# VH-VL binders against o14526r1to248, part 6

Target 1, 248 residues: o14526r1to248
Amino acid sequence: MSYFGEHFWGEKNHGFEVLYHSVKQGPISTKELADFIRERATIEETYSKAMAKLSKLASNGTPMGTFAPLWEVFRVSSDKLALCHLELTRKLQDLIKDVLRYGEEQLKTHKKCKEEVVSTLDAVQVLSGVSQLLPKSRENYLNRCMDQERLRRESTSQKEMDKAETKTKKAAESLRRSVEKYNSARADFEQKMLDSALRFQAMEETHLRHMKALLGSYAHSVEDTHVQIGQVHEEFKQNIENVSVEML

## First folded at step 22 (VH-VL)

Design aa2
Fold by OpenDDE, look of step 22:
Structure aa2 (fold): chain C 248 residues (1-248), chain A 122 residues (1-122), chain B 108 residues (1-108)
Amino acid sequence: as target 1 above (248 residues)
Amino acid sequence: EVQLVQSGAEVKKPGSSVKVSCKASGYTFTSYAISWVRQAPGQGLEWMGGIIPIFDDAKYAQKFQGRVTITADKSTSTAYMELSSLRSEDTAVYYCARDTWYEFRSAYFDPWGKGTTVTVSS
Amino acid sequence: SSELTQDPAVSVALGQTVRITCQGDSLKWYDATWYQQKPGQAPILVIYGKNNRPSGIPDRFSGSSSGNTASLTITGAQAEDEADYYCNSRDSSGNLVVFGGGTKLTVL
């Protein structure tokens, strides 16, 4: 709350754009995550195919000789590894579907948010407009003041002084009006921006939580596969151990 | 030299009113505002209100609204602060200060008067 | 109306640097002004706007702002810098003026 709120303070009033830009990165991250997982799935599929090929290679081992039975052990293990990687591929592909589904939901949420913060954007524009007028009004007033001061120092006639004062007063009135407009615009902006900031923050937090959950799923899928792979290797070792030299 | 000369010390009874004057010199009186700030003994500065003489329009702190009246006489370059329904808590040094009102992003006062001591006692 | 908050007292060793901070919501939009006040004297303007010093104010005084805070920094504190320091600003409406509670600076 405090973090997002800190970005829209100051003279430049760029906070809205900064925060809104940040929120717009959400869908991009989601897409990138999907692409990343897709790439991993491709790698796993490739690995699976490679292991399957390796299994076939083992099956082509010579059936002759004392070593022949061990080729079966290689074949079986390689085949099981191929299956492990294939299963991971499938899990990841399913996860990609989840990510993409989330992406669709996210876009809807973003659309809704955009509609809700339009008034804030308008307030930003109004504030920007009135802010740009203030320096001019101020400058004009100061120039009139300086002129009046000059005339005073020069002991100018009362008539001329009165005329100068009238000009200064007019400039002062203009400045006052500008300041009032600015204050009003600022107040309106602040209220709307606070609301928008809270909305943006909530969106980002929700997005990050969801992304973390997806990453959790990714990690879990990979971990499960690694456990299975580990088991296959253990079995391989056991199978080798169970075949004594005397048996061969 | 820019100077603000304030009226002398006042001793008042509770329920009465006090009017403090601030005469400005050394600058165009109507180009700046005059603000009034008080300070109770051992306490901090408290803004009471201010006036832009060219508009003859005063603004007041909420705390003093309805009880304080700030005016300006352009012909004599003098600002006035009148505080009514005086209480013991109103015992303080009252300062006038030149206010650069056209600096809308800030409120800097320069120079300050020397202050007027107002004592409210029964 | 908006309020400005200051620490009631701070200390600094002679020749060292001290920062006095003012905090308030209005400072997000408006500049702080700093005053020095010695006992029995009227306040004196020391910093205004974006780190502006009036004539006669030593260059060891500087102003800064961040978020809803403004700070007065004295770089190389001198014995004569012992005083009360007040910040003020426009309130949240921009129409009124508010003062901080003041900070008593002791030079050790």
Scores: ipSAE 0.759, ipTM 0.928, lowest interface PAE 0.6, mean pLDDT 93
Fold by ESMFold2, look of step 22:
Structure aa2 (fold): chain C 248 residues (1-248), chain A 122 residues (1-122), chain B 108 residues (1-108)
Amino acid sequence: as target 1 above (248 residues)
Amino acid sequence: EVQLVQSGAEVKKPGSSVKVSCKASGYTFTSYAISWVRQAPGQGLEWMGGIIPIFDDAKYAQKFQGRVTITADKSTSTAYMELSSLRSEDTAVYYCARDTWYEFRSAYFDPWGKGTTVTVSS
Amino acid sequence: SSELTQDPAVSVALGQTVRITCQGDSLKWYDATWYQQKPGQAPILVIYGKNNRPSGIPDRFSGSSSGNTASLTITGAQAEDEADYYCNSRDSSGNLVVFGGGTKLTVL
């Protein structure tokens, strides 16, 4: 593997790739939850309408027959059950609004995340550029050093030795500047990678926490409706018991 | 032949200073750095600092900053390390070494001086 | 400083292969350099620039690195290889030099 592949896409940076990919899937998961809850709300509404229609059938039974009082008990129970499921429909529709509002907040956070990824990639390009030019600066310095050693061996005048020293010093300064840029670019790259990884981890933790809370709200709404359905059923049983055979 | 010849052993009192010399020959003195490394009895190697004579620019390990001064005299091809406010724990062998600073991430020390023993006793 | 970590001692049987390790975060960016030191002597360079061997160092000495770990490998260890071995590199800033604590190699 290349030097920059090892430092950006290698073992050290593998977690960054995984974390960023997971963060990008957050809004998709939020939309999928909203769609699921919307379908559940449609199921509940359909059930409510079917029960209301069934209640109407009980109302249309023979009014003069001996079974008429018991048809009224069916009608009342069927109407109340329809209302239980309609209320759950409304609770789920409110929950969909909460899911979608969270989705809007996610988009704001993901915009900032995308900008940070661009900044991190820029740091990679800076480091790559300096690393590509370092060998050239080193070679130039060594060439000036070789020229200086050659002139010393030839017992060259002080004027020519001073000129060679000046050229060597210029090459040395260029090399030192390149080394300083490398150390600075490396530190900037590592800081940006660390900052991004911490941000992505925090974003994923927050997302999972919010999704768990939304599922908790869903579960609570369903549970409350099941309690109400149970109460309707107990009332139905009691109303049947209260109908006397002598009244029939 | 590249050589680094260090000054002789020294015995010093606590609170005084020592100045160790390192005379280079056989190469262009200003093209390389000189680093100073010490080793207390039974202990490991410890980098103290170094100088690049062409810049007249010294760097120091944080542990020694404020107590050590590293200089170079281009006219005599000689580097110096001066350690002040000596303590008994400064008893050590002090090495100079030629440093290939221009190799940067692949830099190395070659050759080393034979070392100068500094003993700090009351 | 303590930015480079070495095991304090390692043993090898005569003729066997031994690996001496050096760990530090700076080794991701700066090469480890290896020095051999025998009692009462100055250190001698044995490996630099990951795996470059100076003239006079036997080819049984080699270097390698991966991540934050560098290794000095001696293949076919000989009695004269018994010594202290030090790694060095640059510190986390890239501006200063640091040494590992040294590894005493014993050849059995």
Scores: ipSAE 0.678, ipTM 0.885, lowest interface PAE 1.0, mean pLDDT 88
Fold by ESMFold2, fold request of step 24:
Structure aa2 (fold): chain C 248 residues (1-248), chain A 122 residues (1-122), chain B 108 residues (1-108)
Amino acid sequence: as target 1 above (248 residues)
Amino acid sequence: EVQLVQSGAEVKKPGSSVKVSCKASGYTFTSYAISWVRQAPGQGLEWMGGIIPIFDDAKYAQKFQGRVTITADKSTSTAYMELSSLRSEDTAVYYCARDTWYEFRSAYFDPWGKGTTVTVSS
Amino acid sequence: SSELTQDPAVSVALGQTVRITCQGDSLKWYDATWYQQKPGQAPILVIYGKNNRPSGIPDRFSGSSSGNTASLTITGAQAEDEADYYCNSRDSSGNLVVFGGGTKLTVL
């Protein structure tokens, strides 16, 4: 087995493949988040419409009955709750726009990642090629050295010895060139792998931070609505108490 | 029998130069590189540089650039290492070694010369 | 960084197994070679390449490597194995030679 094959496709390349796969999964998770938020917005809109219907029921009560002031408190509270949930629906719809805009940005960076993968694979191919040829160049050099030593031992003419030395030098130059190509290809491969790993890691970190920020916006919108609902309930309790005082 | 025979011990004064020889026998001199390694008393091995005689091409460790000249004489199968501007810290044993440069990633030194002691003293 | 790092000293009981390590970034690409040196003598080659042992070196010596670490293992250490052990390899450029600082092996 060639040194290149043993080291490239083993543990050395596992991290690169994992990082690239993770980068490809980013747009999928962004779409899933948008779908989740869309379903929550639908739930909130349905709730808002149901509360608005309940408010209409309260407004149809008898205007002359002794309970009429309390029916109005029910109507006002129900209307306010409907508005709370409608506003959350609108906030969630705005957030969906932000999530989808981020998704569009991700697709642009995905295209650049594809280009970088191709460049890295080209560097792998160059290194693999020179690594496969090194043993052949080494063998040729050693064969020429063996021929030269045999001729020296046989006390061959100076002309034949000079020819053997020339052949050995040509094989040595070919081997030196292959060594230089290996060192250059190895350096290029290492640089491209390092650059790709750093970029993919930064992309994943940015993706996770941005997704966390979007989830934070979702949580904040829900929290604001929960506070408003609590305020509506406190007003409801106070208005009931005030009606009792005002009747006296 | 493959042998590397080094020149004898030398005593030198600071600021002078020393030239150590390494005569190879028992193999085709131009097929291998010759590397020079030194070892100060009680210290580890330091590669100084080497030459591939077939290319007439020498390389030097940064520490010794500008002070070391390594040459080879194909007609006598002899490599030379000359160290100039000697200091007391250059007191060391200097080895030559046959280097299998053609093995590249798996290159090794075999055999080694027996060493040349160079003493630099006032 | 092209430096090769070795522990300065290691001890082993007679007949036991010892591992001497050599670490360096260049070992990802270039093999470590191991030399034994006894006091007052020139170094001798003990392991080169993947796990190649030159003629005359006992089969208790073996080599291995993983990542940026190479190891020389002596299985069944004998008193005559007490020596300094050096690794060497190529530097980060692939053009120059570097040695580790050496490991003194003591056989108890």
Scores: ipSAE 0.662, ipTM 0.874, lowest interface PAE 1.0, mean pLDDT 87

Design aa2
Fold by ESMFold2, fold request of step 24:
Structure aa2 (fold): chain C 248 residues (1-248), chain A 122 residues (1-122), chain B 108 residues (1-108)
Amino acid sequence: as target 1 above (248 residues)
Amino acid sequence: EVQLVQSGAEVKKPGSSVKVSCKASGYTFTSYAISWVRQAPGQGLEWMGGIIPIFDDAKYAQKFQGRVTITADKSTSTAYMELSSLRSEDTAVYYCARDTWYEFRSAYFDPWGKGTTVTVSS
Amino acid sequence: SSELTQDPAVSVALGQTVRITCQGDSLKWYDATWYQQKPGQAPILVIYGKNNRPSGIPDRFSGSSSGNTASLTITGAQAEDEADYYCNSRDSSGNLVVFGGGTKLTVL
């Protein structure tokens, strides 16, 4: 994962842009997961209600007669299946709450991420501005040096020489300050770019890890329900065998 | 702390070239210049030239014009001096020094590297 | 190669005052800088800008100038001051660096 960090500076900020784009997809993926689980919960609830209705039909069909004990077996099995699917519905509703809670944490992190992008782009603009001023400051300094040399060759008065030296000193000080501003702006830019890249990479890794954990919880809830459904089915088979023995 | 670390001693044959490095640390490399000064055995100090890295602006003493090339790599904070067409008289210790080039009237060298011995022999 | 001239050797008794001189026409326009070099070591800055001492240089070292002559004065010379001393300045153009030939100071 440090691979992107070491290549970040060589592609005209391309690595920074790629990482930022990936980070922006995180909240979208979280919302999509919540929507998917919500639809699955609706499917399970509908199934539960259908099984409860089917159980009611079996209750309506338990009159005296040859198959009365079998209708009761159907009734009990249908009721238990309805409960299994209702339990899954509730597990999925709880998982949706976990996904939405993660989504709220993402919003806070995304706001900080956007602020860092603005700050980093401002550092680029500052560096560009001071970089443009350096050649101008250098030219001014060199021109003052040439003025001073010309006056020395012309055997000008000491007062004029002192004035020229003062102008050259002021230009040298201005150039020094411009070099210091450039070096400061470059250091700030480099630090902000590196910090942002490392943060974005860590954010993406954390997002993927958290999303995988949520999917794991989903899979576990479905598996637990299928185990219970299997137990209901085995009980159903056993109850049928018991009825068949007693109907001699 | 401000340090200038030079490459190790070199033994060269006449007619060849030598390239000495000077890695700077503890200060902002592009705020200063680097000057190169040599000292033959038992002799005084002799300025060879220097470079202002932020402008890639090199200057050379007349004696060395055409034989010396001074460069800087800002990404590694390292200056280089390459002396070509070596002769036995080029046997010397070669120093780099940080140069306060912005002090127009009063520029000075501080600190100096520890020196790189270059021996030219057959 | 040099626009700057120094006496090759000077002696001083321990605790006495010595002056090392440097002469050159460019010193009318550019300040002399002084370096100390002990055997087997790199030079170190002693005096710049006529009479400024960097941190760590004893106050017995001072500089002065008059006409086209600059001087390094050591008041109360110590045994550790035994070294070669080089003056340094710009050439007449102001673009190139020039060293004097060096002065060996012997402390007796």
Scores: ipSAE 0.269, ipTM 0.668, lowest interface PAE 4.2, mean pLDDT 86
Fold by OpenDDE, fold request of step 24:
Structure aa2 (fold): chain C 248 residues (1-248), chain A 122 residues (1-122), chain B 108 residues (1-108)
Amino acid sequence: as target 1 above (248 residues)
Amino acid sequence: EVQLVQSGAEVKKPGSSVKVSCKASGYTFTSYAISWVRQAPGQGLEWMGGIIPIFDDAKYAQKFQGRVTITADKSTSTAYMELSSLRSEDTAVYYCARDTWYEFRSAYFDPWGKGTTVTVSS
Amino acid sequence: SSELTQDPAVSVALGQTVRITCQGDSLKWYDATWYQQKPGQAPILVIYGKNNRPSGIPDRFSGSSSGNTASLTITGAQAEDEADYYCNSRDSSGNLVVFGGGTKLTVL
């Protein structure tokens, strides 16, 4: 992630909007994560139910014949697998609660942030406004200068020259005021934008850290279940091996 | 042709003052600013300050604040830079330059004077 | 106080391209102006604004800017281009002027 403080610079000074927009994506990501985990939980629940049905099917196996004891092995394994998936479902449902809780907290934080950066937005608008006035002031001054230069070259009367100079001076004063206003607005914007950028960066970093933690929890839950599933399969193999042909 | 003609070389003692002049010609003096830049031997360019003659308001670099005075005489189209409490470190070539101050987003200096050598020696 | 920094020296082979860079916080908001200075002479303006050349300056000189940097590029360096090059700009307040430390360009 690039340093946010470097992204508000440029000809159009759109950095604030860009950064703010980026930060607003946080809550959206959180919601999407919750939805994703919810879907996974549903899948696991379905899987659990399916395994339970499979167990029942195994239980319906013909009790007669030498193969009959092996149906019990299938039944037991299927039941255990069903339980594994059910447990994962529960873990994921709990995780969803955590994600949603975080989402609520995040919204509060964002609301507060929005209130705090309003002054920066105002500064952006002020800067934009004063920037638009500068070209006009400059042009006016240049026109007066050109007129004065023309009169000088034409060897006009001192009275006319003085009049022209007065006009130029007035234009110069206007330009100076505009420039000062611009400089002030720029300075104010720079300070406020920097502060906002730092706030946004902190928010984003915190968000990412939290999201990564949630992902870690997700990964851990899934991993644990896989380990359990693996064990069930190993037991299945062992159970089959433990049933000798002579025992059947 | 726009020209800036500076006063001649100066040799001064420590603690004294020097006043350098810059006479402008070929343009309307009050339409532009005059900036002063010095360069010590073997060193870079250093902005000292500038004046917009139409306002009679000078700005100074922080380093020279209180020790330099920049003025302009509109009647003679001449700018002046006075540096007081001279030290050996003030030995340098001092340049005046026409400053297009209305270009507020840049420091546009053109043309430059030929420079005035000021030597401060005990 | 705003400062502009330049590399103290760069070299370029005859006919090749060289870029001299100026860096400073003020360049985020203000344009750099470039000057050429030869020994014993006053500085000469070579580039101003975004990429403006004064009359008499060859078209091999060009200016560019990015972020907090400004660059002077000489495309097809000539022997006569050997000189010191200085950038300047407004300071962070916009009220004062600052110069870079200068770059000595050697043409090989």
Scores: ipSAE 0.789, ipTM 0.950, lowest interface PAE 0.5, mean pLDDT 93

